VH-VL binders against Isomaltosyltransferase (ctsY). Designs and how they scored, part 1

All scores and structures are predictions.

Target 1, 124 residues: Isomaltosyltransferase (ctsY), of Sporosarcina globispora (Bacillus globisporus) (q8rqv0r968to1091)
Amino acid sequence: VEYEAEFGVQSGVSTNTNHAGYTGTGFVDGFETLGDNVAFDVSVKAAGTYTMKVRYSSGAGNGSRAIYVNNTKVTDLALPQTTSWDTWGTATFSVSLSTGLNTVKVSYDGTSSLGINFDNIAIV
Unless a header shows other numbers, all headers, positions and changes below count from the first letter of the chain; Kabat numbers aren't used for antibody chains.
F stands for the ipSAE by ESMFold2-Fast; E and O both for that by ESMFold2, at different seeds; each is averaged over both directions (binder to target, target to binder). V2 = 0.75 x the mean of E and O + 0.25 x the DockQ between their complexes.
[cut] stands for letters that were removed.
The coordinates of atoms that the task and the answers printed are left out; those that the model quotes come from them. Centres of patches stay.

## First folded at step 1 (VH-VL)

Design b01 (framework fv_becotatug)
Fold by ESMFold2-Fast, scan of step 1:
Structure b01 (fold): chain C 124 residues (1-124), chain A 121 residues (1-121), chain B 107 residues (1-107)
Amino acid sequence: as target 1 above (124 residues)
Amino acid sequence: QVQLQESGPGLVKPSETLSLTCTVSGGSISSYYVHWVRQAPGKGLEWLGVIYYSGSTDYNTPFTSRLTISVDTSKNQFSLKLSSVTAADTAVYYCARDRGYSYGYRWFDPWGQGTLVTVSS
Amino acid sequence: EIVLTQSPDFQSVTPKEKVTITCRASQSIGSSIHWYQQKPDQSPKLLIKYASQSFSGIPSRFSGSGSGTDFTLTINSLEAEDAATYYCHQSSSLPYTFGQGTKLEIK
């Protein structure tokens, strides 16, 4: 299941369309202040371990973002440089989700590095 | 309203360190990306590097070993230091603002007025 | 690094003529091209951002187009004050690069 970043709950970030190759209607950027984030409501029928995929572009270098599940930080996800801002990559990690509604946040916090453009997440 | 202005020595001797300051007026720099760009007389524009509001930097490859960009937010100032200068470093040096931390690096606006640095004995 | 090649290097033009300046990137950069005007002894001034987006205060005779690798800056009806060097700049990936410049002289 894919969740487009531009349809998430945005705090301090912006939706843009000025780079090619995004899914949906755009992508999210503007992570400029500590705490800027995009939050998603993710529902699953069974508690367990899922693969979360983050689609992004990072033309400036190796970036990272903090991932929170239900208000608990689960990882600092590395987002290695892509060949340009119009070239999208995917970073994957394992995440534990509770039965029913989970809140997943992709956040710029004190451990995050470099600018990235954020397209979507997928839960598999 | 926001203005950038470069300052520093107009003349630097070969082998010395070039030190320039970019002063920002009309606004706070706490969320700015600031770039340094130079232009040799009669030549085009060459990107040198950037400092992000976090204090992290990226430099163009030819300058990595001799370039340092820094920021002093309490003085609203950015600084550029370029070591071991030669005549090839003679240029007008500009600082320029770029907004948007997490966004693919954007356009440059505003630019400082530029400061000419001549490397000569 | 991404190389930007501008054409022409130089053009002498008459007022009211339509001028086209081309910028070609060595690889696809989407729409991440910006155009600057630089008059003698002045700082560069932003004209067009992200290939085609204009600004308040920039005359409507300036327009930009293109995507991928081929980009164009058009001055629809040249005025005397447009004598300047024009540069394209890509923001698709580091290091940032500029085209070599196109110098326009008014005859």
Scores: ipSAE 0.000, ipTM 0.555, lowest interface PAE 12.0, mean pLDDT 84

Design b02 (framework fv_becotatug; at its last look DockQ between E and O 0.06; V2 from the best seeds 0.00; counts 0 for: pae O 14.7 > 2, placed apart)
Fold by ESMFold2, look of step 2:
Structure b02 (fold): chain C 124 residues (1-124), chain A 121 residues (1-121), chain B 107 residues (1-107)
Amino acid sequence: as target 1 above (124 residues)
Amino acid sequence: QVQLQESGPGLVKPSETLSLTCTVSGGSISNYYVHWVRQAPGKGLEWLGVIYYSGNTDYNTPFTSRLTISVDTSKNQFSLKLSSVTAADTAVYYCARHYYDSSGYWYFDLWGQGTLVTVSS
Amino acid sequence: EIVLTQSPDFQSVTPKEKVTITCRASQSIGTSIHWYQQKPDQSPKLLIKYASQSISGIPSRFSGSGSGTDFTLTINSLEAEDAATYYCHQSYSLPLTFGQGTKLEIK
């Protein structure tokens, strides 16, 4: 299941369309201030370990974003440089989710780096 | 230190809407999931639903057409509305706090004292 | 929906006895089970989380065990204040469900 970034709850960030190749109706950028994030309500039928995939673009270098689940930081996810701002990569990691609704955030915090364009997440 | 307190009318007429409030004191509600659980006289516990700090909800299946759980963050309050009540809805109603972290906890570490609602004409 | 069946429904108990209460789940739920105590006219109180994990402020005489489908709450040396109804609660999947309860009374 995919969650488009532009339909997440945005805090301090913006939806834009000025680069090609995004899914849905746009992508999110503007991660500049500590605490800027996109939050998703992710529902799973059973508690367990899931694979999270983050689709992004990082044309200026190797970036990173903090991932929070239910307001607890889970990891600093590496977002390796893409060949341009119009090419998209996928970063993958394992995440533990509770039964029912989980709030998942892709966040810029004190360990995050660079501006990135954020397209969507997928939970498998 | 954090406390939950249910309040609302103790008597509701059949076919009307039951409305309850859960007030949080001694802390902010932005860090909690709040559940509603009820207990008919002499019976066990029945989970009704949950509201997440984001405002989203999940309801137990028998109640999806009649139940609304909401939050008012400016008042530190959660609300329960149950429409079209019958005598079968007579129960003590509890709000309960769900602590959460990266371990995915789904247990109730704090309960309100409960409020009895009687449905009768 | 996951059904939790407790045994026994009721038990008369004597202080200082070891008391066990069982909870059986209708499918495997790992260790996603929690135990609550409810004294008359009081709210439930959490005793044990995730089958066997202790809770700060709960007397050490309370312990839990089990995984999969079969779970046990044990009171190793019963005290008179432990007269109450005990519930198991599963958090493996929605809807959340409780066992029907086990009432302990002092002989």
Scores: ipSAE 0.006, ipTM 0.576, lowest interface PAE 12.9, mean pLDDT 86
Fold by ESMFold2 at other seeds, look of step 2:
Structure b02 (fold): chain C 124 residues (1-124), chain A 121 residues (1-121), chain B 107 residues (1-107)
Amino acid sequence: as target 1 above (124 residues)
Amino acid sequence: QVQLQESGPGLVKPSETLSLTCTVSGGSISNYYVHWVRQAPGKGLEWLGVIYYSGNTDYNTPFTSRLTISVDTSKNQFSLKLSSVTAADTAVYYCARHYYDSSGYWYFDLWGQGTLVTVSS
Amino acid sequence: EIVLTQSPDFQSVTPKEKVTITCRASQSIGTSIHWYQQKPDQSPKLLIKYASQSISGIPSRFSGSGSGTDFTLTINSLEAEDAATYYCHQSYSLPLTFGQGTKLEIK
């Protein structure tokens, strides 16, 4: 199941369409200030370990973003450089989710680096 | 507990530069985005601008040419400078924190006490 | 720039009455509106966040509602200490803006 970034709850960021290859109606950029984020309500049938996939573009270098689940930081996710801003990568990690509703947040924290274009997340 | 305290000269002459500081106590300065808001006597609230952890700023349009907001992390302080002041700049000046709640939303949850600056000869 | 227009500008009120203050935004802002109380010679104090969400330590007689462009702050049973000026504030986009204020006085 995929959650488009432009339809998440955006804080300090914006939706843009000025690069090709995004899914849905756009992508999110403008991670410029600490605390800028996109939040999603993710429901799962059972508590357990899931795979989270983040689709992104990082044309200026190796980036990173903090990932929060239910307001607890779970990782600093590496987002390796993509060939260009029109080329998209996928970063993958394991995440522990509670049964029912979980708030998942992709955030620019003090440990985060570089601007990136954020397209979507998928939970599998 | 985090507190904000404005300080600076209470009287500034016309055409000079108004200079204020906002001191943050009870927490790291890097955890807070600070806004400046002013209120002329008997009037409503006017947002002046914000500074982010990155050092980037956003200013309200009328103040773009006169306003500078900065941060000094070694002193745990934010500063405001407003150049070429007139009597219209007489106001109580507040610093206000925006801090993200558990959902990443923000609003002004903490205000300083305010400091009155009078522009007069 | 998003203009917030409050109504009324001023109201004389009697304790125990229900008081309603409105705020209209010049464009849709979802629920990105917040309400503040300011007593004479004091800083503003947050009452309601995101249109209707409660704040710890604020009396339950204060409530908020609305979405889009039309928002309401309600004081369900006014107390004398509620005499103050009330402001709405939008956090939807820069520049941040406040309503012009609604002053409540006890009559």
Scores: ipSAE 0.000, ipTM 0.534, lowest interface PAE 14.7, mean pLDDT 85
Fold by ESMFold2-Fast, scan of step 1:
Structure b02 (fold): chain C 124 residues (1-124), chain A 121 residues (1-121), chain B 107 residues (1-107)
Amino acid sequence: as target 1 above (124 residues)
Amino acid sequence: QVQLQESGPGLVKPSETLSLTCTVSGGSISNYYVHWVRQAPGKGLEWLGVIYYSGNTDYNTPFTSRLTISVDTSKNQFSLKLSSVTAADTAVYYCARHYYDSSGYWYFDLWGQGTLVTVSS
Amino acid sequence: EIVLTQSPDFQSVTPKEKVTITCRASQSIGTSIHWYQQKPDQSPKLLIKYASQSISGIPSRFSGSGSGTDFTLTINSLEAEDAATYYCHQSYSLPLTFGQGTKLEIK
């Protein structure tokens, strides 16, 4: 299941459309302040390990974002440079989710690097 | 190469507005995050706030109602205004940079020399 | 806000001694701690970033360690020029905060 960043709960970030190739109605940018984030309500029928995919573009260099699940930091996810801001990549990692409602947050925190454009997450 | 230098009045009267500038020399201010930090005599360091390369700002909560940080790119200057000052605002004021680049790290790699401000009648 | 508590507040030390300064955070902050040296009438100077990462131009006798809530700055063999106040600083969340400082005097 895909969750568009522009439909997540946004804190300190903004929705934009000025680069081609996004899904949905836009993408999220403006990560600049510690704590800037997009949060998603993710519901699963069974507790277990899922694959989380993050779709992004990073035209200026190698970035990273912190991933939180239910208010606990899970990883600092590397977001390697893409060919341009109009070229989207996918970063993938394994995540443990609880049965029912989980909060998944993609955050710019003290260990995060660069501004990136964030399109969506997918839970598989 | 790049240097930060604070300047402003050495003496400010209680209830007035303190105005300081931080001048950048030796380089462009593009992609600077600039912070203001102060130090009362004999005391430790206190973070006041930051201005981002976008021009947006964040302030430490005790200062939200009386602090303004701004940038003038034509003069290569960052400015701090602190209103309604009291003797408790007597301190050395520093500007400090972290450079927003490919690493995006939040440590202060370059500091100004500091400017002493005394609040006294 | 995240409170950083340093220990000791003050230490008088003999040249060539090994000195350890600790910084304790009120909550877990990963490795988002940086260390600064401030000599009298001078600006702070960055010594260590992200708990343990070295800074170009800083002598190798300075090292840092720690993660979570407990962090340490070590000076392996004190030199006379190391008389200064040392501060830890967290960049995990706003507002940014500093420890209260540790003052080292050389005997």
Scores: ipSAE 0.054, ipTM 0.704, lowest interface PAE 6.3, mean pLDDT 87
ESMFold2 (binder alone), look of step 2: mean pLDDT 89; pTM 0.927

Design b03 (framework fv_becotatug)
Fold by ESMFold2-Fast, scan of step 1:
Structure b03 (fold): chain C 124 residues (1-124), chain A 122 residues (1-122), chain B 107 residues (1-107)
Amino acid sequence: as target 1 above (124 residues)
Amino acid sequence: QVQLQESGPGLVKPSETLSLTCTVSGFSISSYGVHWVRQAPGKGLEWLGVIWYSGSTDYNTPFTSRLTISVDTSKNQFSLKLSSVTAADTAVYYCARELYYGSGSYEAFDIWGQGTLVTVSS
Amino acid sequence: EIVLTQSPDFQSVTPKEKVTITCRASQSIGSYIHWYQQKPDQSPKLLIKYASQSFSGIPSRFSGSGSGTDFTLTINSLEAEDAATYYCHQSRSLPYTFGQGTKLEIK
C-alpha cells in the first residue's frame, strides 16, 4: 500500500511538481528547519514486521531522514544520491507495526541530511 | 537577466539599527531562498541568515537577538535589520540567492549582489 | 556549527602551475560543499557546486572533488586572471559556514 507524501499531514514542508516521475499529484520538499515532517496514518490488520519503502529523489548528494513510528524514532534512513532530481530511488527497511492504526512520520531531524524530494511511502 | 542589488547607509552610528534593502529582478523571490552574508575589511565571508521561500527565517547564532530578515514580495525586496551595532559590524554586506526546490535544489549561492559597505563609527 | 578549515591560507603561484586548495569539515557533510572565487572589490562568484559540479560558464581548468570531510578545488593550469581569494561553503546544515579563504597571487 502506497501513501503519497502530498496527502500526508505536512509540518513545515511544501508540495511541488517541478520534477518529473513522481506518483500521485506531486511530491514533498521544503525540509529546511529542524522538525519539518510528513506524517501518515497507517493501518495494518496484524501486528508484525513489515517492509517500509521510501520513494525519493536526491540529485545533489546523499540525504537521510528520521523515521518515527507512534512517536518513537525507529531509524535514521539513508537516502543515497540518485542520478538526477528526475530519477527516483527507493530506500527500504524493516519496521515493526502494531495492529490497527500506526502513525508513521518522516522527519528532518538534527541527525538528517538536507537535500531530498519525498514522493511516497509503501508498506508491504 | 537576474540581478540582486543592495542599498542602505554607508555610515551608521554605534548603538543604532542598520537597515539594508536587497532589490531583486528577473525572478520571483517567493521561489528562492535569499541569504545575507557579510565580510569585514580584509576578512572572510560570514553567513548571517536566510529567508526561505516559505517565509521562514533562520539566523546565525551570534545574531539571533539583533537580526531581522523580512520580505516584501510586492516590491521584490528583502530587508535586513541589525540592531545595536558596534564597530565589529563594519563590513561589506551581500545578499545572495539560493536556487532550490525546497530541500532538493542548488544550495549554493548562484547569484550575489554587488555588496554595500557599511561603516559603524561615531 | 560545522567548521571549515582551508589550506593553504596563502600561496604565490607561477602561471601554468597546478594548484590544489583543500577544505576540511569538522564533521561529515556529504557533498554539500561549494566553491567561490572572489577578486578584489568584487562579489564572490560560484565556481563549483556539490563538491564536483562545475557551475555554468566556468572554465574547465577548475575542478572539485571529495566527499564527507575532505574536499579539494583544483586549478590544473593557472592563468593570471585566477589571482583571487577562494572560499569553500557548506550547506549541509544550519548555520551555513565558510572556510577562512585561500589567497592566490601570481608570481
Scores: ipSAE 0.011, ipTM 0.560, lowest interface PAE 9.3, mean pLDDT 85

Design b04 (framework fv_becotatug)
Fold by ESMFold2-Fast, scan of step 1:
Structure b04 (fold): chain C 124 residues (1-124), chain A 122 residues (1-122), chain B 107 residues (1-107)
Amino acid sequence: as target 1 above (124 residues)
Amino acid sequence: QVQLQESGPGLVKPSETLSLTCTVSGGSISTYYVHWVRQAPGKGLEWLGVIYHSGSTDYNTPFTSRLTISVDTSKNQFSLKLSSVTAADTAVYYCARGKVRYFDWSPYFDYWGQGTLVTVSS
Amino acid sequence: EIVLTQSPDFQSVTPKEKVTITCRASQSIGDSIHWYQQKPDQSPKLLIKYASQSFSGIPSRFSGSGSGTDFTLTINSLEAEDAATYYCHQSDSLPYTFGQGTKLEIK
């Protein structure tokens, strides 16, 4: 299941369309101030471990973002450099989710690096 | 202080490849996004393309099939090659440093080379 | 691509006069507009970045304003050395584009 970043709950970030190759109607950028984030409501039928995929572009170098699940930080996700801002990569990691509604947040915090364009997340 | 300087042949024959070099002095190129911009005699500015830190490039659509931008970090040099030139490619060619803000990859061009005139004739 | 339209194309101006140059984008570009000055046989020189931020060393008579689609460069008291062509530049969307230029000459 894919969740478009531009349909998430945005704090301190913005939706843009100025780079090609995004899914949906755009992507999210503007991660500049500590605490800037995009939050998603993710519902699952069974508690367990899922694969989370983050689709992004990072033309300026190797970036990273903090991932929070239900208000608890679970990882600093590495977002390796992509070939250009118009070339999208996918970073994957394992995440534990509770039955029913979870809040998943992609955040720029004190351990995060560089600007990135954020397209979507997928839960598998 | 940072300087960019273009160099290359001032005259290129139709159908040949135009090859220019941009040499950077006064700083390391490791933080540079280098853009190429041209200006036909008496006309305005036209953006050609950019090379990013990754070595990836973006080109303006009319030039995608003819344009190659590359970097040689050991020489602090960027290069531009434009193939199959015609008289319409006669212009002053500039390299320029693009800078972006942390969250804003919308570049402004803070330092420009002096420009090099390339005439396509004969 | 985003088209930038400048107005006027050309203006002959008296010294000390206030000059206003406008740049209109064919779609919203936020604050991703920059202004350059180009004198004959010279490279462009950055004046204003991100609509309103003066670049270092630029005289205070130059200022920029606007957001979205409508942007303005103002020279509050024109000096003789300001005779030049002025270009706006958008970097919101690829391909990056320039306006057609506004040429100022002194009367």
Scores: ipSAE 0.000, ipTM 0.544, lowest interface PAE 14.2, mean pLDDT 85

Design b05 (framework fv_becotatug)
Fold by ESMFold2-Fast, scan of step 1:
Structure b05 (fold): chain C 124 residues (1-124), chain A 123 residues (1-123), chain B 107 residues (1-107)
Amino acid sequence: as target 1 above (124 residues)
Amino acid sequence: QVQLQESGPGLVKPSETLSLTCTVSGDSISSYYVHWVRQAPGKGLEWLGVIYYTGSTDYNTPFTSRLTISVDTSKNQFSLKLSSVTAADTAVYYCARVPYGDYLYYYYGMDVWGQGTLVTVSS
Amino acid sequence: EIVLTQSPDFQSVTPKEKVTITCRASQSIGRSIHWYQQKPDQSPKLLIKYASQSFSGIPSRFSGSGSGTDFTLTINSLEAEDAATYYCQQSSSLPWTFGQGTKLEIK
């Protein structure tokens, strides 16, 4: 299941459409201050380990974002440079989710690097 | 040889818009990002913002509402406009290049700088 | 924003002396640190990029090291022309930030 970044709960970031190739109605950018984030309500029928995919573009260099699940930091996810801001990549990692509602947050933390454009997350 | 050169009025009145141009020679502007950095007299370096090869921009937080960086590819020129200036905006303004394409596996610093242009905000 | 703190602020040095300048980041930045030299009335000049990579044309007496939060610029044998202010700069996250600078004077 895909969750569009522009439909998440945004803190300190903004929705934009000035680059091609995004899904949905746009993408999120403006990660510039510590604590800037996008949060999603993710519901699963069974507790377990899922694959989380983050779709992004990073035309300026190698970036990273902190991933939180239910207010606990899970990882600092590397977001390697894409060939342009109009070229979207996918970063993948394993995440543990509880049955029912989970809060997943993609955050610009003190351990995070670079500006990136954030398109969506997918839980599979 | 790539060279960057800033130009613009040396004096700007308070409340007006500061407008500078960075002219590129020796290379295509499509091959790099351009950053703007300023330095107040006797002070350190302050990053203002960047324009990427795509035309997208990122600005330092205190300048977001006042700062516009743009590019004119037909003239090989980048422009900086800073509105509503005060005496605190008195500084030497630099444009500087970060290469694009050549360093996709590494993050490079600003390797070519303009000579800087002093802008004094005074009545 | 990431704060970079340099040490020392100022140092008076003699020719041929080994000089070490330190830059500390308020959070981990990997190796995304760059070092610049600025002489009076001149623009900054890139010396070292990505923590330890010498930029083209820079004398071999300049070297850089470090990762994470602690970074060092070393001048192995100081020459008179090295009197300048040195700045570290991070490119790990927006906004890009500079250290406050380290001024080296020849005594």
Scores: ipSAE 0.000, ipTM 0.523, lowest interface PAE 17.6, mean pLDDT 84

Design b06 (framework fv_becotatug)
Fold by ESMFold2-Fast, scan of step 1:
Structure b06 (fold): chain C 124 residues (1-124), chain A 119 residues (1-119), chain B 107 residues (1-107)
Amino acid sequence: as target 1 above (124 residues)
Amino acid sequence: QVQLQESGPGLVKPSETLSLTCTVSGGSISRYYVHWVRQAPGKGLEWLGVIYYSGRTDYNTPFTSRLTISVDTSKNQFSLKLSSVTAADTAVYYCATEYSSGWDYFDYWGQGTLVTVSS
Amino acid sequence: EIVLTQSPDFQSVTPKEKVTITCRASQSIGSNIHWYQQKPDQSPKLLIKYASQSLSGIPSRFSGSGSGTDFTLTINSLEAEDAATYYCHQTSSLPHTFGQGTKLEIK
């Protein structure tokens, strides 16, 4: 299941369309201040380990974002440089989710590095 | 190719407000965050603050109460105002750009303008 | 704030020497370190981005390495035009901070 960043709950970030290749209606950028984030309501029928995929572009270098699940930090996800801001990559990691509603947050915090435009997450 | 040029007074009296401008040419400013960095004679680089394309600003802690950065998009011009200056504010002042995506390296720099604070 | 400490502060070097400059961060910054060259009476110029990424127009003798807290800028076979002050710069968190600089002079 795919969740578009522009349909998430945005804090301190903004939606943009100035780079080609995004899915949905746009992507999210403007991660400028510690705590800036996009939050998603993710529902699963069974508790367990899922694959989370983050679609992003990073034309300026290697970035990272902190991932929170239900208000607990799960990882600092590396987002390696893509060829350009119009070239989208996917970063993948394993995440544990509870049965029912989970809050998944992609955040710019004190361990995050810059340089990404955020398109979507997918839970597999 | 983006070019930056600082301008302003070369001499400012203690307790007055220093006002500098940075003019951007060769590109649209809507894609850049603009930083101000200074360098005291014989010393290293000190970051002062940034204005983002959204109009938000962040300032380095020592300057929070004295510094204002603003933009005039119709002129492709950025301004820095630093109030209550002292001799310690004597430095070369640079504007520098960061391609807009979040915190990044400074890809273009102005040539710098020397500001001397003395009576 | 993240403090960047460079070593050495100053070095007098002969042409064709291999030079290494180190930059140590007070906390982990991943690969969010960039290196600038500043020649006398000139503005800084970006040399290396994101610890190890080269830039067009920069001579291949310049390279960068490291991650986390320890970073190195290497000049393989120094040339006369490399006499300058070199600064590291972190972009992991605000405020932006620079190292104190390493000045290289030709013997």
Scores: ipSAE 0.007, ipTM 0.569, lowest interface PAE 9.4, mean pLDDT 85

Design b07 (framework fv_becotatug)
Fold by ESMFold2-Fast, scan of step 1:
Structure b07 (fold): chain C 124 residues (1-124), chain A 120 residues (1-120), chain B 107 residues (1-107)
Amino acid sequence: as target 1 above (124 residues)
Amino acid sequence: QVQLQESGPGLVKPSETLSLTCTVSGYSISSYYVHWVRQAPGKGLEWLGVIYTSGSTDYNTPFTSRLTISVDTSKNQFSLKLSSVTAADTAVYYCARDSKWLRTYYFDYWGQGTLVTVSS
Amino acid sequence: EIVLTQSPDFQSVTPKEKVTITCRASQSIGSSIHWYQQKPDQSPKLLIKYASQSFSGIPSRFSGSGSGTDFTLTINSLEAEDAATYYCHQSSTYPYTFGQGTKLEIK
């Protein structure tokens, strides 16, 4: 299941359309201040380990974002440089979710590296 | 023409606060981040910190307790304050810009630098 | 923090010689390396951005290459005005860091 970043709960970030190749109606950028984030409500039928995919572009360098699940930090996800801001990549990792509603947050925090446009997450 | 120019006292006494101003012209402050970088005599470049267009800041770890970077948009000026200085803070201080709108993280324009000597 | 190590620290070179300067990162930084030239009593000047892209107005004798951890700046035919200290800079992660510098002197 895909969750578009522009439909998430945004804090300190902005929705934009000025680079090609995004899904949905746009992408999120403007991660520039500690605590800037996008949060998603993710519901699953069974507790367990899922694959989370983050679709992004990073034309200027290697980025990273902190991933939180239910207010607990689970990883600093590396987002390697893509060929350009119009070239989208996917970073994947394993995440544990509880039965029912989970809050998943992609955050720019003190361990995060600059420079990404964030398109969506997918839970599989 | 884009210009950045540092100014401030060339001499600061140990334990006092070093205060510098970077005055910018030829561009809109709201479009660019400003960084501060220093260079001790005969040594290499050291990144100090950045102020974002939002007014928020990030500082290099050794300086977090002593360093404050701020902006006065009405004067097109950025300031750097470094408290509790010692002889180790003697350096040429530069301001340099980074393009927010182009998402360029290189320093395309630098000030000329200002030498600050810490001595009694 | 990401440590950038340049080689050599110092080189004395004859005019027209080809010069290469290496910058190694302590971890992978993609192409987020930038090269600056600093002449005595002057501020640094951007030469190459994102490992291989020449900044506007820079002479064609300067070129950059590399990705990941190993990067090089090449001066194809050294001119007298190229006597300077050269620095690499990474923008992959805060804090931004610089290499220690490579000083080129003309013989």
Scores: ipSAE 0.000, ipTM 0.543, lowest interface PAE 12.1, mean pLDDT 84

